# VHH binders against q8ne09r852to980, part 7

Target 1, 129 residues: q8ne09r852to980
Amino acid sequence: KFSDLLNNKLEFEHFRQFLETHSSSMDLMCWTDIEQFRRITYRDRNQRKAKSIYIKNKYLNKKYFFGPNSPASLYQQNQVMHLSGGWGKILHEQLDAPVLVEIQKHVQNRLENVWLPLFLASEQFAARQ

## First folded at step 21 (VHH)

Design j1
Fold by OpenDDE, look of step 21:
Structure j1 (fold): chain B 129 residues (1-129), chain A 126 residues (1-126)
Amino acid sequence: as target 1 above (129 residues)
Amino acid sequence: AVQLQASGGGFVQPGGSLRLSCAASGFTFTHYAMAWFRQAPGKEREFVSAISTSGGYTYYADSVKGRFTISRDNSKNTVYLQMNSLRAEDTATYYCAAHEWFDEYTYLDSSDYDYWGQGTQVTVSS
């Protein structure tokens, strides 16, 4: 389970390396960044805003979340777009905080249901067992 | 100058409806989450409802869930509170407030709001 990886630093690193070898490290990067965001105390508004903007710019674009190889379905992309307030908001403004959590859900879904099974079935994983 | 102008309050019988409006000016409306608070005589100000900057998220106090609806029109720089099935306990002065950037962890705390409007009185009585 994905949560098991989170509790094992060494295995988590192997998972990260696995994703890199498959040119698919963006999901874990996105998930991790949003997780870091979630861990910022809400009392630190400036830091939360800065991190949110960073995440928005890095992931909420046509090269990743709204791209052809998105971790989200078209329906889910549209839902997130709606929650975001549209392209104008994404491009020129900061997103509401809960939108990032919604994005993380979709990213986590692909990590858990696509990449984690492949990782567990990999020769590299087997070799360490 | 920042302004939040609330309107729509008045007298209504129990079971009646009112629609509050709050017109904003002097700041970038789309950058702010909006909320309604209320204060009854002898009571503390309490949270009523909040809406995110894009309107994608709405929150309500338990006491008004199912009866009140918050909405916003960013093209008009206005936030609304549709109040249905009003009760005597809804009697209060209602305040509009603005919070820069919507954070789901801060919308309940009145101290986190940056701007406040003048109150509009809502009286529910038979």
Scores: ipSAE 0.763, ipTM 0.877, lowest interface PAE 0.7, mean pLDDT 95
Fold by ESMFold2, fold request of step 22:
Structure j1 (fold): chain B 129 residues (1-129), chain A 126 residues (1-126)
Amino acid sequence: as target 1 above (129 residues)
Amino acid sequence: AVQLQASGGGFVQPGGSLRLSCAASGFTFTHYAMAWFRQAPGKEREFVSAISTSGGYTYYADSVKGRFTISRDNSKNTVYLQMNSLRAEDTATYYCAAHEWFDEYTYLDSSDYDYWGQGTQVTVSS
């Protein structure tokens, strides 16, 4: 499952390449960036703030999380929008860290329920088994 | 200059209610998580409640959960604590505090807060 993939560096890289060849890299990039944010020592506030701003600017826009190719339903997008404090706060201010964790849950759900099954069913994966 | 002015304290009987407010100035209020801490005489300052920069997330000490409600009005640069069903053990000086970074791991620790108010006294007695 996705947690098993995280523990296998070679298969994780194969999965990343699979997503690239299917023009679907944004989910894994978003998940990874948020995971890196979560690994920054929480007492190191400046680094955590800088990473959160980077994630916000890269993913919380109409080209990804709030757009037609979002990993989240419209209802879920609206929930995240409200918890974030609205477009004004998303576009121009800091976000609360728990918002990023909620976004990661939606991204992980699509990775696990859409992309991972397709990867495991791919001819390239089957050939290695 | 940064100022946090807590007010609304007073004397109440057990079971009564009070509403504390904390007016903020000198910083961008919407960039700060806000919290209430309290300190009884001879005791360490303890966490009461916190609210995220957007107001989307609220946190409470177990001892006040269900009785206290934190809220914020970003148009008035003010955080509130509605205290219901007050008990004698709620007697303390209540301090508001501001934390520029809001992380779900750091809201409990008073050392992570950048600004502090002078406090308002709440006394619950028969």
Scores: ipSAE 0.241, ipTM 0.639, lowest interface PAE 4.0, mean pLDDT 87
Fold by OpenDDE, fold request of step 22:
Structure j1 (fold): chain B 129 residues (1-129), chain A 126 residues (1-126)
Amino acid sequence: as target 1 above (129 residues)
Amino acid sequence: AVQLQASGGGFVQPGGSLRLSCAASGFTFTHYAMAWFRQAPGKEREFVSAISTSGGYTYYADSVKGRFTISRDNSKNTVYLQMNSLRAEDTATYYCAAHEWFDEYTYLDSSDYDYWGQGTQVTVSS
């Protein structure tokens, strides 16, 4: 499970390297950034806002989350767009925090159901077992 | 000047309905999550409902779930609270509040809200 991987620092790094070799580092990067956001104490409003804006700008665009190779289906993209309040909101305003968590769910889904199985089936992984 | 003007309160019988409105001015409405709180005599102020800046997320106290509906019209700078199936225990002064952007960790805490409106009285009695 993905959760098991998160608790194994060494294997997590191997997974990261695996994704990098497949030019697919964005999912883990996005997931990690949002996870970092989630771990910022709610008392640190400025830090949470700054991180949220960073994540929005980096991932909520047509090159990644709303792009053709998105970790989310078209339906899911439209759902997130609706939850976000539309392109105007995404481009010009700060998104509500729960939207980022929703995005993380979709990203995690691809990590768990696509990339993790490939990683576990890789020769590199087998060689370490 | 920042203003939150609530209206729509009144006297209703149990099972009745009311619709509260809160008109905002003096700040960028779309940048703020909106919420309703209420305070009954002798009781602490309690969270009733909140809505995210875009309206994509709504939250309710367990005591009002299924009966109350929060909504907003950003073109009118107004947040609404549709209250159906009202009960005697819903009797309270209702307050509208605004919080800069919506954070899932702060919407329950009244101390995190930046602006507050005047209360509107809701009385449910037979």
Scores: ipSAE 0.767, ipTM 0.877, lowest interface PAE 0.7, mean pLDDT 94
Fold by ESMFold2, fold request of step 22:
Structure j1 (fold): chain B 129 residues (1-129), chain A 126 residues (1-126)
Amino acid sequence: as target 1 above (129 residues)
Amino acid sequence: AVQLQASGGGFVQPGGSLRLSCAASGFTFTHYAMAWFRQAPGKEREFVSAISTSGGYTYYADSVKGRFTISRDNSKNTVYLQMNSLRAEDTATYYCAAHEWFDEYTYLDSSDYDYWGQGTQVTVSS
């Protein structure tokens, strides 16, 4: 389970390395950046704003979330686009924090249901058991 | 100067309906989440409803779910509260408020809101 992996620092690092060697690091990077955003005290508005803008620019684009290798289906991508207020708002304005949490859910689903099973079935994981 | 002008209050029978409006000026409306709070005589101000900057997320107090609907019109810089099936317990002064940098954990606490309107009175009389 992905939550169990988070509590095991050694296996988490192995998982991160597995994703990197399979050119699949973006999901974990995105998940981690949003988790860091969620842990910033809500009263630190400048820090939350800066992190939100960083996440938006890095992940909410045609190269990742709105592209062919998105963790979300086309329907889910359109849903996020609508909730965000459209492409103009995504490109030029601050987004509501709940949009980032919704994106994290889609990313976590792919980590849990695609990447984690492949990691657990990998020869690298089996060799350490 | 920032202004939030609430209107549409009045006297109504139980089971009736009212539509509150809150016209905003002096700030970039699309950058702010909007909310309604209410305060009955002798009670603390309480959360009623909130809507995200794009309108994609709406939130309601349990006491009003299914009866009240929040919406916004960015072309008119206005937020609305449609109140249906009104009850005597809904009697209060209703205030609109604006919150920059809306967060899923901060919409309930009145201290997190940056701007407040003067309110509009709703009286539900049996």
Scores: ipSAE 0.081, ipTM 0.515, lowest interface PAE 5.6, mean pLDDT 86
Fold by OpenDDE, fold request of step 22:
Structure j1 (fold): chain B 129 residues (1-129), chain A 126 residues (1-126)
Amino acid sequence: as target 1 above (129 residues)
Amino acid sequence: AVQLQASGGGFVQPGGSLRLSCAASGFTFTHYAMAWFRQAPGKEREFVSAISTSGGYTYYADSVKGRFTISRDNSKNTVYLQMNSLRAEDTATYYCAAHEWFDEYTYLDSSDYDYWGQGTQVTVSS
């Protein structure tokens, strides 16, 4: 049903606002940024690299993806760390592009299984139906 | 100077095995995805296998999938190609190549590779 939100601009905005009121905007931001990355044509290397670096710096840190309130389980965090090549690579090198897609899967999972149900059960959502 | 030195080629009978090695120098090995290409007489150069910078992702041509295994040792600046169950159609000159960064949409295109080694001949014949 997350796909339904993606196809409804108005409801997507309501979902975004809902997350904001719950101080939980980071998941959707991360998902959206990675989605934007995925939509950059493969021949636009400079844009893909720049966006990849931006995403890495913003989300692949101890404040978010590798933090205590991560959208990923500890096991999943360790898997992503391994795929990333470790902290050294995260901090000083460019990550392989597929790693970002892996991160997006975990973020999407929390959006779909935690936040979306809460949104759909909210009084605000009911009032618009 | 950038250098990719390939080795391990030779003559084998069908069903045999070879292990190719490519030793890299003159660039930061961990920043580059590595790949193997091959070219048979009278044919175009074709993709064989690629491995991401971290080694977490590997890709294979359909013709070699299940028989070939690509790996890398970043501590040795070396990429390997284990070739099992070799066939006559695997006969070709094999080339090692380096691609800055790794993107799953570009690894098939030989034009995206920055550095190339000299070829090593693999001949599979009874």
Scores: ipSAE 0.775, ipTM 0.880, lowest interface PAE 0.7, mean pLDDT 95
Fold by ESMFold2, fold request of step 22:
Structure j1 (fold): chain B 129 residues (1-129), chain A 126 residues (1-126)
Amino acid sequence: as target 1 above (129 residues)
Amino acid sequence: AVQLQASGGGFVQPGGSLRLSCAASGFTFTHYAMAWFRQAPGKEREFVSAISTSGGYTYYADSVKGRFTISRDNSKNTVYLQMNSLRAEDTATYYCAAHEWFDEYTYLDSSDYDYWGQGTQVTVSS
Protein backbone atom coordinates (compact mmCIF):
# COMPACT_ATOMS: atom_id res chain seq x y z
CA LYS B 1 0.00 0.00 0.00
CA PHE B 2 2.77 2.53 0.69
CA SER B 3 4.19 1.95 -2.78
CA ASP B 4 0.64 2.48 -4.19
CA LEU B 5 0.40 5.79 -2.34
CA LEU B 6 3.74 6.93 -3.80
CA ASN B 7 2.36 6.49 -7.31
CA ASN B 8 -0.80 8.52 -6.66
CA LYS B 9 0.14 12.21 -6.56
CA LEU B 10 -3.22 13.38 -5.18
CA GLU B 11 -3.46 10.79 -2.40
CA PHE B 12 0.19 11.36 -1.52
CA GLU B 13 -0.59 15.05 -0.94
CA HIS B 14 -3.65 14.07 1.12
CA PHE B 15 -1.45 11.76 3.20
CA ARG B 16 1.08 14.55 3.73
CA GLN B 17 -1.71 16.86 4.92
CA PHE B 18 -3.05 14.12 7.20
CA LEU B 19 0.36 13.82 8.81
CA GLU B 20 0.54 17.60 9.27
CA THR B 21 -2.75 17.65 11.16
CA HIS B 22 -1.34 14.92 13.43
CA SER B 23 1.96 16.78 14.04
CA SER B 24 3.76 13.88 12.33
CA SER B 25 5.15 15.41 9.13
CA MET B 26 8.77 14.58 9.95
CA ASP B 27 8.46 10.89 9.01
CA LEU B 28 7.33 11.62 5.47
CA MET B 29 9.75 14.54 5.07
CA CYS B 30 12.67 12.36 6.17
CA TRP B 31 11.60 9.46 3.95
CA THR B 32 11.19 11.77 0.97
CA ASP B 33 14.52 13.53 1.46
CA ILE B 34 16.34 10.17 1.66
CA GLU B 35 14.45 8.90 -1.40
CA GLN B 36 15.55 12.01 -3.31
CA PHE B 37 19.13 11.30 -2.22
CA ARG B 38 18.85 7.73 -3.53
CA ARG B 39 17.65 9.02 -6.93
CA ILE B 40 20.61 11.38 -7.46
CA THR B 41 22.88 9.63 -9.94
CA TYR B 42 26.07 8.32 -8.35
CA ARG B 43 28.10 10.29 -10.89
CA ASP B 44 26.91 13.51 -9.23
CA ARG B 45 29.10 12.89 -6.17
CA ASN B 46 28.99 16.51 -4.98
CA GLN B 47 25.19 16.61 -5.11
CA ARG B 48 24.88 13.28 -3.27
CA LYS B 49 27.34 14.45 -0.62
CA ALA B 50 25.53 17.77 -0.13
CA LYS B 51 22.13 16.06 0.15
CA SER B 52 23.48 13.58 2.71
CA ILE B 53 24.77 16.46 4.87
CA TYR B 54 21.41 18.20 4.63
CA ILE B 55 19.59 15.02 5.71
CA LYS B 56 22.01 14.43 8.58
CA ASN B 57 21.60 17.94 9.95
CA LYS B 58 17.82 18.00 9.59
CA TYR B 59 16.87 14.56 10.93
CA LEU B 60 19.72 12.92 12.87
CA ASN B 61 19.27 14.84 16.09
CA LYS B 62 17.51 14.64 19.45
CA LYS B 63 14.45 16.44 18.08
CA TYR B 64 13.67 13.53 15.73
CA PHE B 65 15.65 10.35 15.04
CA PHE B 66 17.53 10.21 18.34
CA GLY B 67 14.69 11.56 20.44
CA PRO B 68 11.53 10.27 22.15
CA ASN B 69 9.42 10.65 18.99
CA SER B 70 11.82 8.66 16.80
CA PRO B 71 10.48 6.10 14.31
CA ALA B 72 13.18 3.77 15.70
CA SER B 73 13.30 1.98 19.03
CA LEU B 74 16.06 2.91 21.46
CA TYR B 75 17.88 -0.28 20.43
CA GLN B 76 17.59 0.64 16.74
CA GLN B 77 18.73 4.20 17.48
CA ASN B 78 21.84 2.81 19.20
CA GLN B 79 22.50 0.52 16.25
CA VAL B 80 22.39 3.49 13.85
CA MET B 81 24.59 5.51 16.23
CA HIS B 82 27.19 2.73 16.15
CA LEU B 83 27.10 2.43 12.34
CA SER B 84 27.47 6.21 12.08
CA GLY B 85 30.62 6.27 14.20
CA GLY B 86 29.15 8.06 17.22
CA TRP B 87 27.80 11.50 18.10
CA GLY B 88 31.05 13.31 17.32
CA LYS B 89 31.04 12.05 13.75
CA ILE B 90 27.30 12.71 13.30
CA LEU B 91 27.55 16.28 14.59
CA HIS B 92 30.77 17.42 12.94
CA GLU B 93 31.70 15.14 10.05
CA GLN B 94 30.28 13.58 6.90
CA LEU B 95 27.95 10.59 7.21
CA ASP B 96 28.59 7.37 5.28
CA ALA B 97 25.84 7.11 2.66
CA PRO B 98 24.62 3.58 3.57
CA VAL B 99 23.54 4.82 7.00
CA LEU B 100 20.80 6.83 5.28
CA VAL B 101 19.32 3.63 3.86
CA GLU B 102 19.17 2.11 7.36
CA ILE B 103 17.44 5.23 8.67
CA GLN B 104 14.93 5.20 5.81
CA LYS B 105 14.01 1.60 6.67
CA HIS B 106 12.93 2.62 10.18
CA VAL B 107 11.07 5.67 8.93
CA GLN B 108 9.28 3.66 6.24
CA ASN B 109 8.32 1.01 8.78
CA ARG B 110 6.48 3.58 10.90
CA LEU B 111 4.86 5.19 7.84
CA GLU B 112 3.60 1.78 6.69
CA ASN B 113 2.59 0.28 10.04
CA VAL B 114 1.32 3.29 11.97
CA TRP B 115 0.48 6.28 9.79
CA LEU B 116 -0.79 4.64 6.62
CA PRO B 117 -3.39 2.46 8.44
CA LEU B 118 -4.61 5.51 10.36
CA PHE B 119 -4.83 7.52 7.13
CA LEU B 120 -6.78 4.77 5.33
CA ALA B 121 -9.17 4.57 8.27
CA SER B 122 -9.63 8.34 8.44
CA GLU B 123 -12.95 10.02 7.74
CA GLN B 124 -11.31 12.23 5.10
CA PHE B 125 -10.02 9.21 3.17
CA ALA B 126 -13.35 7.36 3.42
CA ALA B 127 -15.20 10.38 2.05
CA ARG B 128 -13.12 10.28 -1.13
CA GLN B 129 -13.78 6.58 -1.87
CA ALA A 1 52.12 15.51 2.01
CA VAL A 2 49.71 12.60 1.93
CA GLN A 3 51.30 9.22 2.59
CA LEU A 4 49.84 5.72 2.69
CA GLN A 5 52.47 3.29 3.94
CA ALA A 6 51.53 -0.35 3.34
CA SER A 7 53.41 -3.11 5.15
CA GLY A 8 53.07 -6.70 6.38
CA GLY A 9 53.58 -8.57 3.11
CA GLY A 10 55.80 -11.59 2.69
CA PHE A 11 56.09 -15.23 1.67
CA VAL A 12 53.46 -17.61 3.04
CA GLN A 13 52.46 -21.21 2.39
CA PRO A 14 48.97 -21.98 1.06
CA GLY A 15 46.50 -22.02 3.94
CA GLY A 16 48.55 -19.50 5.91
CA SER A 17 47.72 -16.06 7.20
CA LEU A 18 49.11 -12.54 6.88
CA ARG A 19 48.02 -9.19 8.25
CA LEU A 20 48.61 -6.10 6.14
CA SER A 21 48.76 -2.61 7.64
CA CYS A 22 48.46 0.78 5.96
CA ALA A 23 49.49 3.80 8.02
CA ALA A 24 48.04 7.09 6.81
CA SER A 25 49.27 10.66 7.23
CA GLY A 26 48.72 14.08 5.68
CA PHE A 27 44.91 14.04 5.61
CA THR A 28 41.97 13.73 8.02
CA PHE A 29 41.76 9.93 8.22
CA THR A 30 38.18 9.81 9.54
CA HIS A 31 36.93 11.67 6.43
CA TYR A 32 38.15 8.92 4.12
CA ALA A 33 36.94 5.47 3.20
CA MET A 34 39.85 3.06 2.88
CA ALA A 35 40.34 0.17 0.51
CA TRP A 36 42.74 -2.54 -0.56
CA PHE A 37 43.39 -3.37 -4.20
CA ARG A 38 45.80 -5.95 -5.61
CA GLN A 39 47.66 -6.48 -8.83
CA ALA A 40 49.34 -9.69 -9.94
CA PRO A 41 52.11 -9.54 -12.57
CA GLY A 42 50.62 -9.13 -16.03
CA LYS A 43 47.11 -8.56 -14.71
CA GLU A 44 44.87 -5.58 -14.07
CA ARG A 45 44.54 -4.05 -10.62
CA GLU A 46 41.48 -5.45 -8.86
CA PHE A 47 39.36 -4.50 -5.88
CA VAL A 48 39.84 -6.56 -2.71
CA SER A 49 38.05 -4.81 0.14
CA ALA A 50 36.74 -1.44 1.35
CA ILE A 51 35.73 0.05 4.68
CA SER A 52 33.57 3.13 5.24
CA THR A 53 34.75 6.28 7.02
CA SER A 54 33.24 5.18 10.35
CA GLY A 55 34.16 1.52 9.91
CA GLY A 56 30.47 0.62 10.11
CA TYR A 57 30.34 -0.82 6.56
CA THR A 58 32.72 -3.27 4.93
CA TYR A 59 32.77 -4.68 1.40
CA TYR A 60 34.66 -7.55 -0.15
CA ALA A 61 35.34 -8.96 -3.59
CA ASP A 62 33.63 -12.33 -3.98
CA SER A 63 37.00 -14.06 -4.35
CA VAL A 64 38.04 -13.07 -0.79
CA LYS A 65 34.75 -13.10 1.15
CA GLY A 66 35.00 -15.21 4.29
CA ARG A 67 38.82 -15.31 4.17
CA PHE A 68 39.81 -11.63 4.42
CA THR A 69 38.72 -9.07 7.01
CA ILE A 70 39.23 -5.33 6.61
CA SER A 71 39.33 -3.13 9.70
CA ARG A 72 40.44 0.36 10.69
CA ASP A 73 41.69 2.04 13.83
CA ASN A 74 40.85 5.73 13.59
CA SER A 75 42.94 6.52 16.67
CA LYS A 76 46.06 5.18 14.91
CA ASN A 77 45.20 6.36 11.37
CA THR A 78 45.65 2.80 10.17
CA VAL A 79 43.68 0.35 8.02
CA TYR A 80 44.31 -3.41 8.20
CA LEU A 81 43.67 -6.44 6.03
CA GLN A 82 43.63 -9.77 7.85
CA MET A 83 44.18 -12.45 5.20
CA ASN A 84 43.39 -16.04 6.20
CA SER A 85 43.32 -19.30 4.23
CA LEU A 86 45.64 -17.84 1.61
CA ARG A 87 45.79 -19.38 -1.85
CA ALA A 88 48.22 -19.18 -4.73
CA GLU A 89 45.84 -16.89 -6.62
CA ASP A 90 46.13 -14.34 -3.79
CA THR A 91 49.74 -13.67 -4.84
CA ALA A 92 49.93 -9.97 -5.78
CA THR A 93 51.14 -6.54 -4.78
CA TYR A 94 48.54 -5.15 -2.35
CA TYR A 95 47.82 -1.42 -2.42
CA CYS A 96 45.89 0.62 0.08
CA ALA A 97 43.87 3.57 -1.18
CA ALA A 98 41.79 6.42 0.23
CA HIS A 99 38.53 7.88 -1.08
CA GLU A 100 36.97 11.01 0.45
CA TRP A 101 33.44 10.32 1.69
CA PHE A 102 31.82 6.90 1.28
CA ASP A 103 29.09 5.94 -1.17
CA GLU A 104 28.04 2.39 -2.10
CA TYR A 105 28.56 3.14 -5.80
CA THR A 106 32.14 4.41 -5.79
CA TYR A 107 34.18 1.86 -3.83
CA LEU A 108 34.91 -0.65 -6.65
CA ASP A 109 36.52 1.59 -9.25
CA SER A 110 40.20 2.34 -8.68
CA SER A 111 39.83 5.63 -10.60
CA ASP A 112 37.60 7.01 -7.82
CA TYR A 113 40.36 6.81 -5.19
CA ASP A 114 42.29 9.98 -4.35
CA TYR A 115 45.44 8.57 -2.70
CA TRP A 116 47.44 5.38 -3.13
CA GLY A 117 50.13 3.61 -1.17
CA GLN A 118 53.29 2.12 -2.71
CA GLY A 119 52.10 -1.44 -2.10
CA THR A 120 53.38 -4.50 -0.24
CA GLN A 121 54.12 -7.86 -1.89
CA VAL A 122 52.22 -10.99 -0.86
CA THR A 123 53.51 -14.29 -2.27
CA VAL A 124 51.67 -17.56 -1.59
CA SER A 125 53.71 -20.52 -2.78
CA SER A 126 55.14 -23.91 -2.13
Scores: ipSAE 0.256, ipTM 0.654, lowest interface PAE 3.6, mean pLDDT 88

